# VH-VL binders against q9umr5: the designs that were tried, part 425

Target 1, 268 residues: q9umr5
Amino acid sequence: SYKPVIVVHGLFDSSYSFRHLLEYINETHPGTVVTVLDLFDGRESLRPLWEQVQGFREAVVPIMAKAPQGVHLICYSQGGLVCRALLSVMDDHNVDSFISLSSPQMGQYGDTDYLKWLFPTSMRSNLYRICYSPWGQEFSICNYWHDPHHDDLYLNASSFLALINGERDHPNATVWRKNFLRVGHLVLIGGPDDGVITPWQSSFFGFYDANETVLEMEEQLVYLRDSFGLKTLLARGAIVRCPMAGISHTAWHSNRTLYETCIEPWLS
Below, E stands for the ipSAE of ESMFold2; O stands for the ipSAE of OpenDDE; V2 stands for 0.75 times the mean of E and O plus 0.25 times the DockQ between their complexes.

## First folded at step 20 (VH-VL)

Design gn10 (framework fv_mavrilimumab; at its last look DockQ between E and O 0.94; V2 from the best seeds 0.89)
Fold by OpenDDE, look of step 20:
Structure gn10 (fold): chain C 268 residues (1-268), chain A 123 residues (1-123), chain B 111 residues (1-111)
Amino acid sequence: as target 1 above (268 residues)
Amino acid sequence: QVQLVQSGAEVKKPGASVKVSCKVSGYTLTELSIHWVRQAPGKGLEWMGGFDPEDGEPVYAQRFQGRVTMTEDTSTDTAYMELSSLRSEDTAVYYCATVSYDWETGRYSFDYWGQGTMVTVSS
Amino acid sequence: QSVLTQPPSVSGAPGQRVTISCTGSSSNIGAGFMVNWYQQLPGTAPKLLIYGNSNRPSGVPDRFSGSKSGTSASLAITGLQAEDEADYYCQSYDISLSGWVFGGGTKLTVL
C-alpha cells in the first residue's frame, strides 16, 4: 500500500486549488489516502506562521499516528516553509518525502502581486520598515521576508525564517536540526518562470547577496554552517532538486508533467 | 447583486438537442464562473459542469462529456448550455449558477442561481 | 446512489433541533474539500445556506449551522420553524469524479 500523502497549501489557497494534484495521485497511486489540510485558508493564511505550524501540527499528528510506515508531505509555496518548521519542531514525525513545491525556502524579496495588493503603498526596498516591526511579524509574508540589504534587521526581527534557518541563535536550534534530519528525502521544486517566488532560486535555498546576486544553496551560510541540516542531507543524498521552466506559480500543483517528473517518483 | 435569468421551458424529441441560456446581470460574465446543475422531477441535484473558477476552462461531469457543451458570449453576458442526443432521462429542470470564491474563508460555493429551465424530452 | 449520502427525510416539531447528516468518503470530504449546504423550497431554485463547512451567507439565520469532521458533515437547525420545511442538499468536490457532487437530498418536514 502507498503511504498517506498530506498536502499543505499556500497563501490564499483553498483545498479546491489542489484538486488536480489529488486527482493525479488518485490516478497514478490508487488507494493512496490523500488529505489537503483545510486550515488557515483564504485570509487566515496571513496569520503568523508559527500559529499555522501549531495548527497544522495538530492536524498531522493523528494522521502520522495512523501511518506508522510513514507519510509524504507535499507543501506548496508558503506551505513549504510551514512544513519545514513543522518537521523542525516535531521530534517524532515520520515523514518519508518532504516535497517543497515552489516554496520560498530562503525567503522572499520582490514586488509581487501578493505584496502589491496587501501593501499597495509599499515597495520592495522599503517593505523592511513594515515587515521587521513587531506588528509586521504578525503577518505570514513578513515571517519570511528576507531583505538582503538589511540583514541586521532580518536577523534580529525575523521571528520565523531566521529561526528555522538557524541564522539567529536560539535554544532549540540543535534539536530542530535533529528533528528535521529525520526526513527521508527533501524534494525541492521550482523554476525560473514562477513569477512570484523571488528570486525563484529561493525554492532551492538560493538567494540574493548584498548586491542582489543570486547565490546557490552551497554558497549560503546556512548550508556552510549546516545550521539546520542542509549540508548533512545533501551529503547523504537526501536532497533532490527538480527545476522546471514554463510553469507559473499558480500552476505548480496543477501540471501533469511536473507531477510525473518531480512529484510522483517520491510518492512510492 | 448577481442575477441569473434563464431561457424558457423547452420540449424536445429524443435525439434532439437543447440549448439553454443564462443571462447575467449585476456583474459581467467575465467576472463570474457559470456552472450548470440539473434536477429531474422529484430527484436531487446533479452537477453537469461549468467554467472552472480558477483557470476559466470549461469542465464537464464525466457523465455528460461528449454530449454537453458550455459556452459564453461576453458581449451579451450570456452563458449557454447545449445538451445533445437527448433522451427521456434528460427531462429535468436545468439551473445555471455562479461559483464564487470567498477570499476571507478560502471557500468556493454556488452562491447565485437562475430560476431554472424545464426541459422535457418526450416522443 | 449519490456520492454524498444523506438521510432521505427528517422531521421535527417547531422549536426543536434537527440535524441532517452528509456522509462522504476519502475522495471528497475526507480529502479535505469543503462542504456547502443548500436549501430548496418547494418549486424554487436552490439557495446557498452554508458554505465552507460552517459559514453563513448574509441573510441566513444563526439557527442554521454546519460542521465537518472526518468524512462527514452535518447541518443543524435549531428553533425549527414552519418555513424551514424544504429539501436540503450537501455539496462537495470529488476527486474520483473530478467534479462537484451533491448529496441525495433530505426532505425536512416540520410537524
Scores: ipSAE 0.922, ipTM 0.955, lowest interface PAE 0.5, mean pLDDT 95
Fold by ESMFold2, look of step 22:
Structure gn10 (fold): chain C 268 residues (1-268), chain A 123 residues (1-123), chain B 111 residues (1-111)
Amino acid sequence: as target 1 above (268 residues)
Amino acid sequence: QVQLVQSGAEVKKPGASVKVSCKVSGYTLTELSIHWVRQAPGKGLEWMGGFDPEDGEPVYAQRFQGRVTMTEDTSTDTAYMELSSLRSEDTAVYYCATVSYDWETGRYSFDYWGQGTMVTVSS
Amino acid sequence: QSVLTQPPSVSGAPGQRVTISCTGSSSNIGAGFMVNWYQQLPGTAPKLLIYGNSNRPSGVPDRFSGSKSGTSASLAITGLQAEDEADYYCQSYDISLSGWVFGGGTKLTVL
């Protein structure tokens, strides 16, 4: 009946944090198999994102194999980047809906409590010195740090985001684009009151230019060049944008109106 | 160290209500989430409800919905559980416990427990 | 019946290894929710023994270990000692009940 749903959590998360989301799915889609992947919890969520992608890939393979008609992904915050990379590296994924729940898809350029905990004297204006070093790239937060005032450093140093965006040359770019394009729908969720994702439009593939003016997805070079398939997906009618105001970063998976409006329609 | 001290044993008749208190020391209730678990004589543990550790709202197990109220007084650091329309099946030891989050592991657990309060329901 | 199923009793001799199973479903352990374990000595409140599937609180000996696989979990006790004689409960969260659930308990007897 309903396709299985796989949930991928964010930074310093617990499966318990998704209990309300899972309850909503159980109420509206009874019999749906829903799994929050119980990997890289707590402090382990700081491991390099490619390590997390490798581990999550091993976990999703048996779930996908048992569901040849397809699965859905709901991927929260940092987890949305993990899931986008999964879609690129898996030749035979069968994901219908990829639901990106307030994820920094074009990167992050904002101070957070977690960054201050890791790097106590840092500010967003100087964090590029740490994040664009080999040592900094060993932390997941730095894998998607995107300083709009140091674009050359970002393009040279990013071990993750610049690669999955197709912003830097690499031998797998064509295969990754083909794999990503096999997704049925890309559902983008986020909003202005998130308070953590900076700019919040990163959840919709928008981001700052050098003057910190937000350019929306269709103005981004990665879209215009179709470097990993965004333009192709939009032309197919496969991209859904579902912004919602009034939701803080930790509340996206516990808001019933958000679920009914932005998530439920895509859980066939 | 967190310590939970509960009120004394109660004997009640069917149809009455009982209110058990749980005094917290070592932390404040604004920092803690108190849940209630009961154990009938010779039986296992049964979760009744508590304050959710993430949003701070009370949640109750479905079998107690409509009969139980859980409150907290942050000025005295005391949690309360009130159970109404008592039946003989409600005879049990009632425990309060903290639900705690460990940021390093990303896990929740019931880590500190009160001594228990025996509630006997008989005619 | 309990949502999480445990054997009602287990026994072992001093120095031996015993395991206690906890069988859940797709609405709890199988949905990705953690498993905690509690020890209850006679006449006392439960005590946290294992949390988050496999983590030991301070003061719990390393001869206690936990694991989770699929819809089930297991508590292992090695080097069994007389003081381990107690009741043991597993715990998780269940989305069908929208709440925390405990197993029915296992009485461990040390021979």
Scores: ipSAE 0.830, ipTM 0.912, lowest interface PAE 0.9, mean pLDDT 93
ESMFold2, look of step 20: ipSAE 0.826; ipTM 0.912
ESMFold2 (binder alone), look of step 20: mean pLDDT 89; pTM 0.925
ESMFold2 (binder alone), look of step 22: mean pLDDT 89; pTM 0.926
OpenDDE, look of step 22: ipSAE 0.915; ipTM 0.952

Design gn2 (framework fv_mavrilimumab; at its last look DockQ between E and O 0.91; V2 from the best seeds 0.89)
Fold by ESMFold2, look of step 20:
Parts: structure tokens; C-alpha cells; sequence
Structure gn2 (fold): chain C 268 residues (1-268), chain A 123 residues (1-123), chain B 111 residues (1-111)
């Protein structure tokens, strides 16, 4: 029988957006219990990410407890950061496949329509003034905003991303790394035509250097220092990279070819 | 002020087709899609299909596949539902409704309904 | 029989609290899909009452409330009034049917 699948949605998203993905799973893996966590929908997706992590943790605990053989996570966009934090903070998670579906794993440095709506005078070059303040850190996007030109402010002010990346000193770093490394597989999905995740290589743990040159995962300090386990996980052969061109940000969970190529093989 | 005005009652013979219209007015500040729901006498609500609010493609309930066609004319803000090969069990009130997304809650709802069109199938 | 199961009828006296259940499955409510509720007065079209499990559109008093847990949802009406006498339908999305589904309806009688 198939392991249960837990789905964590992204920013300004809802369970309905995943109807096609769930239909694909139902067709190819009949009998699989799939749950899209119906929390932090709409405007609530802007709440601080640690608050969201706590709420999602409460929702996944009973699902995991009823499935001692393990579960799979499919985590979309902002939801992929929630899921990575869950894997770090849960001493007792039993996740086999963590499928990161176009998630800004190394952060975001790009203008979006919802940023314009929230902060009408802002551009990516000046958003650090808002995001790296105590008030800015009350918004989820600022929790993973990563300005490559203000790295000292990022390291000091980030209440979420710099911590789960092990880029800033904190007392739980060793335990979080241990917990994260209990995952069976990390499946990274994204592509150049996403249009929202900036750089799109953030979905593969790539990111800008100070010159806005994209460095791949293996060139990142967090990988080289193995700060939260990426180097260890890659050495185990547990990281799967599945890039796909031609898919916009809102279409990742409604593309059958993507599902068959990048998702289905990992839903044991 | 949103209003959905449907075409008048129809009496049809078995085997015929019916085409119900739904004119939308006053819905200008949010995007919407039109869906169709029917209610047989003394029975509950049954979703028939509509245009998906996220991708805009028509989707039909399985039991109506092959018998129903839903179209819209954006120049007149009018949606149409055509049901063919009518049977006596198709006797029902047919409603159109707007399906819309609420940004603040992230939720969909059938928020405005037409007055209904009675379709009677009898010999 | 409907995919979403509701009791055929419920009743209560003015001022009482009444609940109407809506039981689904792992392919709809249990998969995490939202629940909406509609009120239908005799001879009229349905009217949106609750959407997205618990949200009230404008004009719906706060004595109407909705909740969802597991594979089930509930509509609660406190302070029952004579005008609440109507049919009530729950609604969700179902992946097996690839479409929206309604409950069978519950007739509320105010005694």
C-alpha cells in the first residue's frame, strides 16, 4: 500500500489549487491517503513563518502517528520552507520523501505583485529596509527575503531563513541538523520559466553572490560547511534534482508531465 | 448590485435539447466563473459543471459528460447551458451561479445565484 | 445517496442552538477541501451562508458558524429564529468525481 501524502501550500494559496495534483495521485496510486493541510489560507499565509510552522506541526503529528511506516511531503513555494523547518524541529518525524515544489529554499530576491500590493513604494533593491526590521519580520515573505547586497543585515535580522540554514548562531542548530537528516529523500523541483522565484535556482539551493551571479548548491557556504546537512544528504545519494522548463509558478501542481516525471516516482 | 437573470421556463419532450441562458450584470470588481446546479422536484442540489475559476476551461460533472455543453459570450456577459437527449428525470430547476475567489480567505464560493429555470420533460 | 451526508431534518425551538452535520470522506473534506454552506428558503434560489469552513459573507449574522474537522463539517445556529426555517446544504470539492459536490440537504424546522 502507499504511504500517506501530506501537502503544504504556498503564499496566497488554498487546498483547491491542488485539485489536479490530488487527481493525478488518485489515478496513479489509488488508495493513497492525501491531505492538503487546510491552514493559513489567503491573507493568513502572510503570518510569521514560525507561527505557520507551529500550526502545520500540530496538523501533521496525528497523520504521522497513524503511519508508522512513514509519510511523504509535497510542499509548494513558501510551503517548502515551512516543510524544511518542520523536518528540523520535529524530533520524531517519519518523512520518507520531501518533495520541494518550486520553493525559495535559499531565499527570494525578486519583485512580485503581492510585494507591490503590500509595500507600494518598494523595489527589491530597497525592500531590505522593511524586511530587516522587527516589523518586517512579522510578514512571511520577509522571513525568507535574502538580499545579496545586504548580507550582514540578513544574517542579523532574519528570524527564520538564516536560522534554518544554520547561517546564524543558535542553540538548536545541531539538533535541527540531526532531525533534517532523518529524511529519506529530498526531491528538488523548479525551473527557469517559473517567473516568481528569484533566482529560480533558489529551488535547488542555488543563490546570488554579491554580484548577482548565481552559484549552485555545491558552491554555497551552507553546503560546504554542511551547516544543516545538505552535503551529507547529497553524499548519501538522497538529493534528487528535477528541473523542468516551460512551467510558470502557478502551474507546477497542475502539470501532468511534471507529476509523472518528478513527483510520482517518489510516492512509494 | 449583482444580478443573474435566467431565461424562462421550458417544456420539452424526451429526446429533445434545452438551452438555458444566464445574463450577469453588476459583477465588475472581482473575477468570476459561471457554474450550473440543478434541483429535481423535492430533491437536493446537483452540480452540473462550469468554467474552472483558476484556468477558465469548462468542466462537466461525470454523469452529464457527452450530454451537456456550457458556453459563454463575454460581449454580452451571458452564459449558456445546453442539455441534450432529455429524459423525464431531467425535470428540474436549473440554476446558474457565480463562483468567485476571496483573496482575504483564499476560498471559493457560489456567491450569487440566478432565479432558476424550470425545465419540464414530459410527453 | 449524496457523497456528503447530512441528516434529513433537524428541529429546535426559538432561542435554541442547532447543529447540522456534513460527513464526507478522504476524497473531499478529508483531503483538505473547503466546506461551504447554503440556505434555501422555500421557493427561492440557494443563498451563500458560510464559505471556506467558517467565513460569513456580509449580511449573515454571527449566530451562524461553521467548522471542519477530519472528514466532517458542522453548521451551528444559535438563537434560533422563525426565519431560519429552511433547507441547508453543505458543499465541498471531490477529487474522485473531479468536481463540486453537495450534501443531500437538511430541513430545519423551528418549533
Amino acid sequence: as target 1 above (268 residues)
Amino acid sequence: QVQLVQSGAEVKKPGASVKVSCKVSGYTFTEYSIHWVRQAPGKGLEWMGGFDPEDGEPVYAQRFQGRVTMTEDTSTDTAYMELSSLRSEDTAVYYCATVSYDWETGRYSFDYWGQGTMVTVSS
Amino acid sequence: QSVLTQPPSVSGAPGQRVTISCTGSSSNIGAGFQVNWYQQLPGTAPKLLIYGNSNRPSGVPDRFSGSKSGTSASLAITGLQAEDEADYYCQSYDVSLSGWVFGGGTKLTVL
Scores: ipSAE 0.846, ipTM 0.920, lowest interface PAE 0.8, mean pLDDT 93
Fold by OpenDDE, look of step 20:
Structure gn2 (fold): chain C 268 residues (1-268), chain A 123 residues (1-123), chain B 111 residues (1-111)
Amino acid sequence: as target 1 above (268 residues)
Amino acid sequence: QVQLVQSGAEVKKPGASVKVSCKVSGYTFTEYSIHWVRQAPGKGLEWMGGFDPEDGEPVYAQRFQGRVTMTEDTSTDTAYMELSSLRSEDTAVYYCATVSYDWETGRYSFDYWGQGTMVTVSS
Amino acid sequence: QSVLTQPPSVSGAPGQRVTISCTGSSSNIGAGFQVNWYQQLPGTAPKLLIYGNSNRPSGVPDRFSGSKSGTSASLAITGLQAEDEADYYCQSYDVSLSGWVFGGGTKLTVL
């Protein structure tokens, strides 16, 4: 039998948004128990990510307990960060495949439509004034805002991304790394035509330097320092990178070709 | 406020086709998606299909695929449901309904309903 | 035969509390899809009663409440009134059918 699949959604999503993904799984892997976690939907997805991590943890614990052979996680967009944090704080998770579906794993820094909607008077270059404030950190988007021009503010004010990345020292860094390394495979999915994740390479732990030049995962300090286990995972062959062009952000979970190429192989 | 006004009752012979209209007011097709639900006399509700609220594409229940066509005329704010190869079992009240997304809760629901159109299929 | 199973009928006296169950499966409610509830008065079109498991549209009294757990959902009506006599339908999405599905409906009689 197939291992259960747990789906964690992104910003402003609903369970309905993942209907095609579930249909694909049902068709290609019949009998698979797939659950989209119906938590923090809509506007509630703007709540602090640590709050979301706690809520989703409560939901996945019973599922994992009933699946001693392990489970797969499919985590979309913002959900990918939630899942990474979840796997970092859980010392007893049994996740075989962690599929990060177009997630800003290394953060977000871009003027996208959804950011303009939420912060109409803010530009990419000035959003740090809001996001790196105590008030800003109460919003999920600010929890992974990564301004390359204000690294000091990011490192000191980011209450989420900087911590799970191990970029800021904290007493749980070693334990979180150990927990995250329990994952069997880390499947990173994203692409250049996403239009939301900025830079799109963030889905592969690439990101801007101070000159807004995109550096790859292997050039990132978090990798070089193995602060949360990326270097270790890569060394053991546990990281899979699956880039795909021609897919917009809202289509990653609803593209059959993408599913067959990047998701399905890891659901066995 | 949103209102859905459907066409009048129809009487058809087996094998014929019926086309029911649903005129919408108070909103645009961009804001809502039209779906169709039928109810046989004394029976429950059955979803037939509609336009997907996320991608706008028509989606039909498997049972009706190949026999039902749903269209929209934006110039007249009217949605249509055509059912062909009618059978006696197709005798029912047919409803159009609007499906909306609530961004606050992240939920989809059938918010507004037409008054229904009785379609009778008899020899 | 409905994908979502409801009791065919429930009854209660005025002022009482009644509950209507909606039992689904791993392909719909259990998959995490939301549950909506509709009220249909005799000879009328259905009306949205509860959406997204537990939310009430404007105009729906707080006597009506919805909940979801596992593969099932429940509609609760407190302070039952004569005007509540109607048919009630639960609704969700089913991946195996690739579409929306309704329960078989429950006739509520106020004694």
Scores: ipSAE 0.926, ipTM 0.953, lowest interface PAE 0.4, mean pLDDT 95
ESMFold2 (binder alone), look of step 20: mean pLDDT 89; pTM 0.924
ESMFold2, look of step 21: ipSAE 0.837; ipTM 0.915
ESMFold2 (binder alone), look of step 21: mean pLDDT 89; pTM 0.924
OpenDDE, look of step 21: ipSAE 0.925; ipTM 0.954

Design gn3 (framework fv_mavrilimumab; at its last look DockQ between E and O 0.92; V2 from the best seeds 0.89)
Fold by OpenDDE, look of step 20:
Structure gn3 (fold): chain C 268 residues (1-268), chain A 123 residues (1-123), chain B 111 residues (1-111)
Amino acid sequence: as target 1 above (268 residues)
Amino acid sequence: QVQLVQSGAEVKKPGASVKVSCKVSGYTLTEYSIHWVRQAPGKGLEWMGGFDPEDGEPVYAQRFQGRVTMTEDTSTDTAYMELSSLRSEDTAVYYCATVSYDWETGRYSFDYWGQGTMVTVSS
Amino acid sequence: QSVLTQPPSVSGAPGQRVTISCTGSSSNIGAGFQVNWYQQLPGTAPKLLIYGNSNRPSGVPDRFSGSKSGTSASLAITGLQAEDEADYYCQSYDISLSGWVFGGGTKLTVL
């Protein structure tokens, strides 16, 4: 039998948005118990990510308990960060494949349509004034805003990304690393035509330096320091990178070719 | 306020086709998509298909695929449902309905309904 | 046989509380898709009653409430009134059918 699949959505999503993904899974892996977690939908997806982590944890715990052989996680966009944090705080998770589907794993820094909508008077160069405030950190988007020009503010004010990355010291860093390393495989999916994740390489833990030059995962301090286990995972062959061009952000979960190429192989 | 006004009752012979119209006012295509639901006399509601609210493509229930065509004329704000190869069991009231996304709740639902069009198929 | 199973009928006296169940499966409600409820008065088109499991549209009184758990959903009506006599349908999305699905409907009689 196939392991259960748990899907965690992104910003402003509905479970309906994942109907095609679930249909693909049902068609190619009949009998698979697949569930989109119907939590923090719509506007509620703007709630602090730690709150979301707690809510999703409560939802996945009973599913994991019923699946002693393990489960797979498919986490889309913002959901990918939620899942990474989830796996960091759970010392008893049994996740075989963690599939990060077009997630800003290394953060977001860009003027996208949804950011302009939420912050109409703000540009990416000035969003740090809002996001790195106590008030800003009450919004999920600000929890993973990563301004490369204001690194000190990011490191000190980011209440989520900087912590799960181990970029800021905290008493749980070692334990979180240990927990995250329980994952069997980390499957990173994204692409250059995404249009939302900025830079798109963030889905692969690449990101801007101070000059807005994109550096790859292996050049990041979090990798070099193995602060949450990326270097360790890579060394043991547990990281899979699956880039794909020609896919917009809202289509990652609804593309059959992408599913067959990047997702399906890891659902066995 | 969104309003849906459907065409009048139809009487058809088996094997014929019927095309029901649904004129919509008070909405934009970016807000709502049109779906069709039928109800046989004394029976429950049955979804036939509609335009997917996310990608705008027509989607049909498997049962009706190959026999139903849903179109939209944006110039007249009118949606159409054509059902061919009519059978006696196609006798029903056919409803058009608007489907919208609520960003506050992340939901899709059939918000507004037409008054229904009775289609009778008899020899 | 509808994909979503409802009791064919329920009844209650004015002022009472009644509950209508909607039982789905792992391919719809259990898959995480939200449940909507519709009220259909005799001789009229359906009307949206509950959306997104538990939300009420404007104009729907708070004596109507919806909930969802596991593979099932439930509509509760408190303070039952004569005007509540109608057919009620639950709705969700089903991946096995790749489409929206309705329950078989429940006829509510106010005694």
Scores: ipSAE 0.930, ipTM 0.956, lowest interface PAE 0.4, mean pLDDT 95
Fold by ESMFold2, look of step 20:
Structure gn3 (fold): chain C 268 residues (1-268), chain A 123 residues (1-123), chain B 111 residues (1-111)
Amino acid sequence: as target 1 above (268 residues)
Amino acid sequence: QVQLVQSGAEVKKPGASVKVSCKVSGYTLTEYSIHWVRQAPGKGLEWMGGFDPEDGEPVYAQRFQGRVTMTEDTSTDTAYMELSSLRSEDTAVYYCATVSYDWETGRYSFDYWGQGTMVTVSS
Amino acid sequence: QSVLTQPPSVSGAPGQRVTISCTGSSSNIGAGFQVNWYQQLPGTAPKLLIYGNSNRPSGVPDRFSGSKSGTSASLAITGLQAEDEADYYCQSYDISLSGWVFGGGTKLTVL
């Protein structure tokens, strides 16, 4: 009776990291078919996001075909951007709930341990020099790097985020919006104690203005123009916001209370 | 070179407890998680539990819950597995193994194993 | 019965290719969890042979290879040698048992 659930992991992640989430689903919704897509693990999670979208598309097609009544997506961190792109490029998807689990949906502007490891002489104020270059765009992190102080460079150089947000003109924008709007529900999960997603409100389509003041989703140009369907979804009653404090970035998929409050209700 | 050296063979009566040690050298326990796997004579491998490599907390296989305790002494780099209420079917070789994460592949593996400790439960 | 099913035995002549299957379910391999393989020579502890479906640790020759598809995995050994005679175990994670699981083992005999 329960729809199949497809899980898409994040940066430097693995299927094993989702063992607790899968156990929660098995306990509360017995018989649910759950698949963590075992692709682009470890270092391969740094490959360009369009390459990852292509690979994940190939993996989800047979699962969706065998479930004509629909599927659910649970997409964590970087995986939430992969899933949003997937929903835009597939004209035949049957996703009911798209559950975005602490994903940088409006981009990232923050230093992390793996950014220091990958770019040891850089910090967030200067990383635009690397990320907004052709070489930098070959790394997934740079595909959603969003420097609020260099918007012109972002809009011209982003090969991924500016396109799926409809922030740069492209010939597929109308079709991608139509495809994305086929989703039944958009469930946004995140919180102030995440520690990695910067600003944490990016998980709710909020982001910095030029003064690093956070503007909420409804004040973003992409919402006001309805560039990829956020305003339409909100008007339809299809957007669910589920913030939760006290959860660090690596703990979202291993917190029972978070699962019961924010995820389980949407796994019909 | 990472090496795991286990304590010697034990003979126990039904109802007793056994505590097997596993000393790690070449690395420290703060760098690796230890798991325990047993093998009854002529049988296959059976996972018993260990310290989760992601959060460092102990986890036990359900059939051993309530009978097994796994601990670590980081000052001596020694892991311990204690099994209580022993039965004849607990006769087995008990192995310790390191579980590690390979960040380049995103995968977990039981990569270094101790020599095994034979525990015989006989009345 | 083991959660992961392996044939009890396989055999091959020196120089041949053999494969060992590992069949799981939707609660383990089919849920997307990795498969590891271990070799156990007579009288010794298991040794990691393949991890994460297809990765070889340092020192394992490339004539050993692994693959995973659907709910099943396979270990292939090419250029079979007498010293390959051993027991082979697959391993994955299972959400119903909330733990790591091993296959029942496969005895490889070199003729």
Scores: ipSAE 0.846, ipTM 0.918, lowest interface PAE 0.8, mean pLDDT 92
ESMFold2 (binder alone), look of step 20: mean pLDDT 89; pTM 0.924
ESMFold2, look of step 21: ipSAE 0.820; ipTM 0.904
ESMFold2 (binder alone), look of step 21: mean pLDDT 89; pTM 0.927
OpenDDE, look of step 21: ipSAE 0.928; ipTM 0.956

